# VH-VL binders against Cytochrome c oxidase assembly factor 8 (COA8): the designs that were tried, part 156

Target 1, 167 residues: Cytochrome c oxidase assembly factor 8 (COA8), of Homo sapiens (Human) (q96il0)
Amino acid sequence: APERGAERRDTAPSGVSRFCPPRKSCHDWIGPPDKYSNLRPVHFYIPENESPLEQKLRKLRQETQEWNQQFWANQNLTFSKEKEEFIHSRLKTKGLGLRTESGQKATLNAEEMADFYKEFLSKNFQKHMYYNRDWYKRNFAITFFMGKVALERIWNKLKQKQKKRSN
Below, E stands for the ipSAE of ESMFold2; O stands for the ipSAE of OpenDDE; V2 stands for 0.75 times the mean of E and O plus 0.25 times the DockQ between their complexes.

## First folded at step 12 (VH-VL)

Design mc4 (from m7 with heavy chain G53K, light chain S98D G99S; framework fv_ebronucimab; at its last look DockQ between E and O 0.01; V2 from the best seeds 0.00; counts 0 for: pae E 8.7 > 2, placed apart)
Fold by OpenDDE, look of step 12:
Order: C-alpha cells, then structure tokens, then sequence
Structure mc4 (fold): chain C 167 residues (1-167), chain A 124 residues (1-124), chain B 111 residues (1-111)
C-alpha cells in the first residue's frame, strides 16, 4: 500500500497584525496589508456601552475578517509555491538554469504563465466556489445584523426623546 | 471521530509554571475557536480562556488574567495553555472545548466537543 | 466571578418532570445572550444538552427542553429516567466581564 505522503499543508502562520491602534481611539482603524493575505485588517472599536446586538455584529465582522485573512493567506502561499514549482519544472524541461547569464532569476514568458494560471484556477475552482458561497452567507448575515442594530439605535433614540418630553 | 485529547497536567508547587496541550482530530481545527474550561475537585465549571480560529484574538477570565496564555498551532491541530505563577486555587481538571459552528442568525456559540480533561494539582 | 445562579439540587421520581432554573443578571441572560445547557455524569466530561436556549443537538432526547424569560433560563426534564442522574450546568456570556460564564451547577437525583 503506497504510503500516502501526508502532504504537510504549509498553513500560513497566523500573523497577528502587530498594528495596535491608539487606546483613546473612538473609531475603527484600518491596518497595513497583511504580509500573507495582502488584506488590510480592521481593528474594530468597542464602545463602553456596547449592546449585545452590537457585540454580536462586531464578533461576526471580526470572525469574517479572520476567515478571509486565513483563506487568502493560505491561498497566496499555495499559489506562490505552485507557481515556483511550475517555473522550475518548465525551465528544467527547456534545459535552462534558474538564473540567467546576467545572474537574474530566470522567468517564463506570458504565454507559458497563462498555462499555469489556467491550471491553477481549474484546480482550485471548487475551493473558490465554496469560498464565494460562504462569503455571501457571511455578508448577508452581517447586513442583517447591521439592520437590527440600526433599528435598535432608532428605538433607543425615540425612547430618549419621549423621556425628555415627559420631563 | 471528532476528538480532543488534553495532556501536560501534573503536580506542581505554587509559583511554578505548567504548559497544557490539547490535540484535536476528526475536524478542521483551524475553522473553530477553542477554549479552556476548568473544574476544581467537587466544584462547578469555570471558563478560563478562549482563542479565535486564527489565534488573532484571545480572552481570559479575571482569575487567570496576566498569568495564563492561550495559543494554538493550526498546522499541528494543537491548542496550548501556558500557566505561570500557579496558585492552589488553580487546582482543577482542565478541559479543552471546541466552539460550535457560528449561528449566523442568532450569533450563538456553545461548546459542542470536550476532551476528557487533564488534572493540574498545585500543592506545597 | 459573576456566576449564574442554579439550585444546588433537584430531585424527582421516575416519570416525573423536574425543572432547573438558571438566574443571571442584566449583563448576561437579561441582556439577551443565549443560554446553553450541559449534562455531566460523574467522572465524565460535560456534554452539550441544549444550545441557544431551546435547540437540541442530535442524539439528545426530546424529554429535555430549554426556555428563557427575562434574567432566567430553565431546563425541563420530562419523564425523568435513572440515566438522567447527573450534574447540569447552564452557560452564557457576560458583557461586563467579556467572558463566558457558567452556572453554579445543579445535582439532579432520581428517587
């Protein structure tokens, strides 16, 4: 029975963005692009009197962000690895070295790279379909909770106005 | 089979450090937030710490804040709890617990999978 | 640590119904956070019994039901069986502590 080599899925290290917003910030902050995912993380502001609904929304947004960061970090790592392997294999087949005579990294032409992109997209098609489905589900949920939070805020403002009129 | 297996418990003196490990199998570990819950002998359940799926967010109970550190290695399907400055009151069975899938309608999380626990005894 | 308050013990005869209360505050159950319930047999890990106030996971008998009103959640065990003898814990979230909170636990005895 051939030992199925456990393909060590090189998971991208969860690089916790070292970006810390100022403690006195009263708004959301956008960090620099993450080195693995290339996505800019958002640091969500936590109000002192955060409602349970607002907290649920915040947590959903945070979880969705982390999900996106992890997906793209892993996807970019896989892409980079497979791209490098493709380039090396093609250069070897051509009898070319990994470096040019000038010492530069040997590259493939745009037509050769188009084959790589086509193959990569085909291989990852199902993964991208699942990603897109889940992305829409998450964003729908976020939008739904945003609506609920908006209604809660309107209701609270109306109650405050009524209390001010009765005094 | 979905399983969590805790390890690293033992007898330690007050002020010492201990590191617990939890090995996950049978599910996509990186897709779920993980928690530590403890139970002192003959006592109830106490939440200790939680960590997000990516490890980017951590939370702690006030009783362990500043002394314990939760971490995870998604490549090894492993959860960790570094316990420093241990006290007698930290004596407990420590469970690794998986959060249930997020309910997008209600925003609820329960602990749907538990390990068998690892015993930590802090005594002079 | 703000614990959810449960009765220390509840007892009933086989076939009877028993109810376990879980009382919180305005920062946890009363703020609208859901309550989960766990069953724990002696020397065993806790098992999720009820999720999200009233949802039963697969494999949990229908004789277990959950409800929530105001600051109090309730677990009802109908048709009590000998195998239901266990500790029961409620669990929620507290916004002031930014932490999960458990109930004090209830010992259910079958007479």
Amino acid sequence: as target 1 above (167 residues)
Amino acid sequence: EVQLVESGGGLVQPGRSLRLSCAASGFTFSSYAMNWVRQAPGKGLEWVSGISKSGGRTSYADSVQGRFTISRDNGKNSLYLQMNSLRAEDTALYFCAKESPFDYLWGTHAFDIWGQGTMVTVSS
Amino acid sequence: QSELTQPRSVSGSPGQSVTISCTGSSSNIGSGYDVHWYQQHPGKAPKLLISGNSNRPSGVPDRFSGSKSGNTASLTISGLQAEDEADYYCQSYDSRLDSYVFGTGTDVTVL
Scores: ipSAE 0.124, ipTM 0.706, lowest interface PAE 3.4, mean pLDDT 87
Fold by ESMFold2, look of step 12:
Structure mc4 (fold): chain C 167 residues (1-167), chain A 124 residues (1-124), chain B 111 residues (1-111)
Amino acid sequence: as target 1 above (167 residues)
Amino acid sequence: EVQLVESGGGLVQPGRSLRLSCAASGFTFSSYAMNWVRQAPGKGLEWVSGISKSGGRTSYADSVQGRFTISRDNGKNSLYLQMNSLRAEDTALYFCAKESPFDYLWGTHAFDIWGQGTMVTVSS
Amino acid sequence: QSELTQPRSVSGSPGQSVTISCTGSSSNIGSGYDVHWYQQHPGKAPKLLISGNSNRPSGVPDRFSGSKSGNTASLTISGLQAEDEADYYCQSYDSRLDSYVFGTGTDVTVL
């Protein structure tokens, strides 16, 4: 899996860094969980000296986050909708009302609900296979561009040091 | 050579049953999901039924649900379609199709190998 | 409704380009499922022509190309040849029906 919005230090011995180049102070930020997807969004920093490769990487990461947020928001809604439909259908078959005597929503026991979970997983199997394929494709692309950016930054440091020695 | 050969078609009366077979050769049959697709005379393609590589998951078009049963025997490299309560609207050329592998990098669910089909005619 | 909509027929002269549309819904193409294309000559079995929206299997001429955007996929045949005269079908997966769905088919005629 690629790093979640963190920039690597060119000089750091290890780990993920939130520090920016000295000219401009900057940090990627992790926000609160989204109401619908339950995923925490990353708020991406845009450096003033962003190269075309760095911009491509940032946009790819942003696009992937949006795609992932949308997928899980939709899955959470679909799960909730189909769960309620299943419960209502089984209660109707049993001749029971949709609410208890106290006004609370009627529900099914764990054994009865196991049928729903099995059916939901079976019905959504292909959708999750496509999600996983696209997830891997996106992460492969992000990793590829992270490598290109890392090489670009090494090259720029070497050019700066070589220019100072030449003067 | 990769090949799918259907058999078991014929003329039957409405309400009767027929069993189609599809013999596979030239590939590892147990590694792939399989499907039946039909084509009524002068009409387009209609997916009928599919079965996972192990046989543990099956699916059916609404038009055949409850009447047709797909199965496979991986030991015999064979796919089957049991067709019960046949109707005139089931008259079609029935194709056996191999599903391409799905993997997280390159694979997708296409029908990459087809048989030539076996004709089923349901007529009184 | 599970069918993908295609034009009934398309025609072109040798050397022209023709494009076949395949329009689905939010439960199939609109959900991001791949679109595949099949070519069927008279009296023959269908043949996989394009997989995964735009991938040409080995042996398929490069004049065939595919694309997808939104609810619609397209097959383009550039440089039409007489052998391209056939029926063409798109196909995807529909999550509401838990089934594969084919397009209505397009009869391509080379004039």
Scores: ipSAE 0.011, ipTM 0.613, lowest interface PAE 8.7, mean pLDDT 83
ESMFold2 (binder alone), look of step 12: mean pLDDT 92; pTM 0.944

Design nd1 (from nc3 with light chain Y33W; framework fv_ebronucimab; at its last look DockQ between E and O 0.56; V2 from the best seeds 0.64)
Fold by OpenDDE, look of step 12:
Structure nd1 (fold): chain C 167 residues (1-167), chain A 122 residues (1-122), chain B 111 residues (1-111)
Amino acid sequence: as target 1 above (167 residues)
Amino acid sequence: EVQLVESGGGLVQPGRSLRLSCAASGFTFEDYAMNWVRQAPGKGLEWVSGISWNSGDISYADSVQGRFTISRDNGKNSLYLQMNSLRAEDTALYFCAKDSRFFLGQGHFDVWGQGTMVTVSS
Amino acid sequence: QSELTQPRSVSGSPGQSVTISCTGSSSNIGAGWDVHWYQQHPGKAPKLLISGNSERPSGVPDRFSGSKSGNTASLTISGLQAEDEADYYCQSYDYSLSGWVFGTGTDVTVL
């Protein structure tokens, strides 16, 4: 029976943090760092009487969070893979094994690794520029809607106060 | 029902201009990025342009950059494509496609129109 | 324009399995962008078949499956049926183009 090679799902699982906040929570929860992105996911609270504006804000925040999680999960995976390949290639070139005589994983010195980091950053420079651009666009939109929601809440409170004074 | 309906296609001479429209219904139009995709007769799909939910992000394929302008009117649930300096190679069926997300690049095209035919010929 | 590379045509008999490959580059599939698949019948608009590499929308049969590894995505059609005769396109986002890219398309024929 041919061993079905475990196709390593290189798909960064959509890291839905298995962290489930308490059902009775009335606030946003911050989960532990995701194992792939190293970002802490936020579990957004959904009010019972969520306004359309609040809902849109929440959706924008959720989408942006997912976007960030995916970007960094993929970036970290790529980084780890390329780093490992670099180390292996350099060790091989030096005629060194992957393990030391003591059985420890062979490592490169800081100077050799500096070359890797420089190359990696250079190669990914454009990707990071686009990420930063998009990050600002998304956060600007979120901030704008946060302001709108704040104004809506103020207005609703004022209306409630007026109604109480008229009764 | 979620629906996209393209219009404005027709026969035009090279160098002329044409404006396509896409009318959206059945969903909150302002919550999604929108795209134009074209298909030349007997050819594959080619992405033309995309616009984010708030028009804050716009992108074009290199083949149409500087000639085409994508825009949207969220109040009218409408997407537009102004096509200037038309060429024979712009001859295609033009589809309006709804993105599944607010911003470009993160979603997928979950709804398509039936397309409007643009023919550029002398 | 950078297109994703697909085989021109794939054929199979009813009940067989066929696989369509979609090969990109380090700026799209290889950069970690999701791959989506569309089915297009003659004279019809494209229809979403697979989203996010492997997710099936409602109404898509389970005989359609998607996968991704490195710079290559794959669509597998198991138990090929006559109604599966269509053109299939992969799609991904390319950060270098700030835009979407489609595959060259694959014509699937049922023999």
Scores: ipSAE 0.748, ipTM 0.892, lowest interface PAE 0.7, mean pLDDT 91
Fold by ESMFold2, look of step 12:
Structure nd1 (fold): chain C 167 residues (1-167), chain A 122 residues (1-122), chain B 111 residues (1-111)
Amino acid sequence: as target 1 above (167 residues)
Amino acid sequence: EVQLVESGGGLVQPGRSLRLSCAASGFTFEDYAMNWVRQAPGKGLEWVSGISWNSGDISYADSVQGRFTISRDNGKNSLYLQMNSLRAEDTALYFCAKDSRFFLGQGHFDVWGQGTMVTVSS
Amino acid sequence: QSELTQPRSVSGSPGQSVTISCTGSSSNIGAGWDVHWYQQHPGKAPKLLISGNSERPSGVPDRFSGSKSGNTASLTISGLQAEDEADYYCQSYDYSLSGWVFGTGTDVTVL
């Protein structure tokens, strides 16, 4: 059974691809890169006295992370699929098989692949423009609420110091 | 009790304007995107417009772009649709729908109102 | 209006299974956007049935299931009951339209 603060390699969560932060942590944790998106997920700490502002900030960050993970996972899968289709199409045009005599996947050299990379970037230009626009909108909101939370924490510290001095 | 109540529908002449309202209760309205969806008599569902939690992201179906304006007042827990230059083709039951997310795109519509009828005729 | 393609109607006897297809394009389902399903009884507002391709909200019976592959999503109703007689709509997001797109709707009849 996993214990707080203990390392239990034999009893680690069965999902090696699943991130599990320490139970006693008081901090956000950054996990390993996701298989599909290559982005490292953040696992957010929820304090016992989370304020309404802190909760809204956490929810905004969680949603934005999920959005970002989905976009890049999908983009990476699309890239891989279209790359394979391009290679297959060009090999067929050259009259070559899809595999070498050793059974390995046939491929194209870097110069031949340059056409694919240029076409993929051009084809996906609008999608990336929409992604960038949404990214800025989301991160502006997050930054604004980070500032509000910081001020709230300063205000709470000042109230606690005044209470301590006046008691 | 989570609830959405639309109002402001009615009979109007072509070329006129109408404003729909949607009153929300039972949830934190300011944390969710909101949408309008319409259904012409005997027809399917058509998304009309959506607005993010903070009004920073707004989108319209091509059929209403430039004629309709979506807005929200988070202080009043209310969503609005200003419909200008109305056409017979805009005749439909208009639903208010709560998105499951702050921003448009990745959510689903988990709460719907009962709709308000808009008829554009004569 | 852009829309996702569904069959006009499907029917089945009580206890049978029916499957409703939902076909999109490269800017919506084919771009990897999730598919959601809604059930609408006559005279009623739509109700969420399946979200995120296959997730059932609380209160939705296990006989409803969803899946997605390529440009196509499917809703399966196993063990048809009389109360399942309704219209069913799929929904996805479309990045080229910057908006939501519903399917054409499928009228399910229980014989």
Scores: ipSAE 0.595, ipTM 0.814, lowest interface PAE 1.6, mean pLDDT 86
ESMFold2 (binder alone), look of step 12: mean pLDDT 93; pTM 0.955

Design nd4 (from nc3 with heavy chain H108Y, light chain A31S; framework fv_ebronucimab; at its last fold request DockQ between E and O 0.57; V2 from the best seeds 0.72)
Fold by OpenDDE, fold request of step 13:
Structure nd4 (fold): chain C 167 residues (1-167), chain A 122 residues (1-122), chain B 111 residues (1-111)
Amino acid sequence: as target 1 above (167 residues)
Amino acid sequence: EVQLVESGGGLVQPGRSLRLSCAASGFTFEDYAMNWVRQAPGKGLEWVSGISWNSGDISYADSVQGRFTISRDNGKNSLYLQMNSLRAEDTALYFCAKDSRFFLGQGYFDVWGQGTMVTVSS
Amino acid sequence: QSELTQPRSVSGSPGQSVTISCTGSSSNIGSGYDVHWYQQHPGKAPKLLISGNSERPSGVPDRFSGSKSGNTASLTISGLQAEDEADYYCQSYDYSLSGWVFGTGTDVTVL
């Protein structure tokens, strides 16, 4: 049977988390780690009477979550690919095969792998810096908006209390 | 209907300033990043500048950095491009483009205006 | 390089399939950013054709398809029609520029 070459999908599929929170839950749920990004997705609760501000906050959080998932999924794929290429290249340079005499996958020692990690981090330093910058910008905006929603909720509670006192 | 309408284009001399405006309608303007894209006559598309939904993130192409200023008024559903120190190479049709997302770099341009022509000539 | 590389022109006969390539770098397409495609007819504004590498917006015919692999994206037009004669631009985000980058554009002609 010809081994159907696993077409290595070079792009992380937009993995819709298969985790479905209970329908009657009034809370956000945290799913299992995504297989590509290794990030745990949050399933955001949608109130029946969601205000426009609450809805916008939820959308901002969802968009930022998707951004994080995509970034790390791609970064992990890149890392895995480059790691494998590095191992193969080093083994070839050493005149070693990809498999040991016992049939096990040939591996590099910790020192050689340390060189890979150093090189990878150096190469991706700028990318990580920009990611961190954008991460802070997004989260600052979200946090600020969370404050607005909190104030709205307080105001609405106060109005309801006043209305109850007047009746 | 979702619509973007650019205005403010015209003929100007080198070194002068011009302000472009883009009026948005048919969608919640404050929920999307906005962009300016230009196209010189007979040339390709060039991204000029982008601004996030809350103006918390602003970016410029190197070709316009320090000369152009992007801004928005969410209360007026309007996007602006202040162009200073105009050069002949800034001659182009300037498009307003709506992003599909709140933040820059994650979405795509799903709505375009018809453009406003800027001609910089002596 | 501040632009994505596209072929200058692609031509085909009606009913044929044509493919437009879009090549980026490690700071844009190669970093995992999505590629989007736009169609522009003469004297018209660009129109979104493909989003997120392969997604077709409503109203875009199924003869248009997008794909991405490594640093390269591709737009395929199957069953080429006279109305498909236009300029096509790919787009991606570049983290090093903190901005969007367009392709050089491809003129598609129907022979």
Scores: ipSAE 0.868, ipTM 0.951, lowest interface PAE 0.6, mean pLDDT 93
Fold by ESMFold2, fold request of step 13:
Structure nd4 (fold): chain C 167 residues (1-167), chain A 122 residues (1-122), chain B 111 residues (1-111)
Amino acid sequence: as target 1 above (167 residues)
Amino acid sequence: EVQLVESGGGLVQPGRSLRLSCAASGFTFEDYAMNWVRQAPGKGLEWVSGISWNSGDISYADSVQGRFTISRDNGKNSLYLQMNSLRAEDTALYFCAKDSRFFLGQGYFDVWGQGTMVTVSS
Amino acid sequence: QSELTQPRSVSGSPGQSVTISCTGSSSNIGSGYDVHWYQQHPGKAPKLLISGNSERPSGVPDRFSGSKSGNTASLTISGLQAEDEADYYCQSYDYSLSGWVFGTGTDVTVL
């Protein structure tokens, strides 16, 4: 499982209905968890009247989602592979087969598996530190542009309302 | 047409400084990370430095850390490399390269300039 | 490491296939970072040949193919032609260096 799902929308769409606001006819959609990364992808809506700021924000979010999906897909596969290798090597050290006499997969006890989890975390500590640094850099930029888009939408709404009343 | 044009190369003495420029055209410069790559005569490609779209993520090869400074001016569609304390080993053809992504990491260099030659000798 | 390992040179006759290996480490290719390939003719700038391990940009012939497994990526040129005579470089990202790393380069000669 991923430690942080930064690319998922932090707020689920409220008021899920067939109605869309005037500035945004439809909403982004959150899909099911990806088979490999376990992250839920956002399926981005691209309206005809998307502003340059809105387009940049969407592109930043799309790139960050792809980056995050790829990182965790790779980490999940590596984790599974190394876990199986650890179990197999420890069973061989104990002189045991990979399966019990009943045919079930042989297992290690919780204390032995804790050794794997500790080793994996220690081995990957530096990689995850760099991932976390990059995650914050990306999400700081995204948050900044979310604020710019929000201000743009408020300003356009006020201008549109003022024009209607004066015209 | 997407293109990158480097300039500012030349012959300089060791210990001196030089500033390279790269003029970009034909694409939205501010949406992409940018990189400098060099190639010493008869040698392979060496990545020198990269800068994210917003200058918030900057990295240098160990060989130039502390001596070179990458920067960009998105208003002028330009990338720069300030090279201080130049050494003979910095002699190379310097390429400007467009990254395919906003941030450094998983992109590729899809557009290259023709390069500007820097020669450092006494 | 500041470079990915490639064979110094590879040669083949017209119509043959050649494969160029690119070997990295656990902090670059081994961590799942993509490998990109560039072709460079003498006196010219490098040109993107393969991106994302195996994707061909527009204008690149389908005789060029790429793959990646473990710490190693491969570029295969099937049906060598005279125009394929050039230097070839692989590239990946290295998280420990926070930067890009190029391969040592491979000179492809068409006999």
Scores: ipSAE 0.670, ipTM 0.860, lowest interface PAE 1.3, mean pLDDT 86
ESMFold2, look of step 12: ipSAE 0.664; ipTM 0.856
ESMFold2 (binder alone), look of step 12: mean pLDDT 94; pTM 0.960
OpenDDE, look of step 12: ipSAE 0.814; ipTM 0.925
ESMFold2, fold request of step 13: ipSAE 0.656, 0.622; ipTM 0.856, 0.830
ESMFold2 (binder alone), fold request of step 13: mean pLDDT 94, 94, 94; pTM 0.958, 0.958, 0.959
OpenDDE, fold request of step 13: ipSAE 0.866, 0.865; ipTM 0.950, 0.948

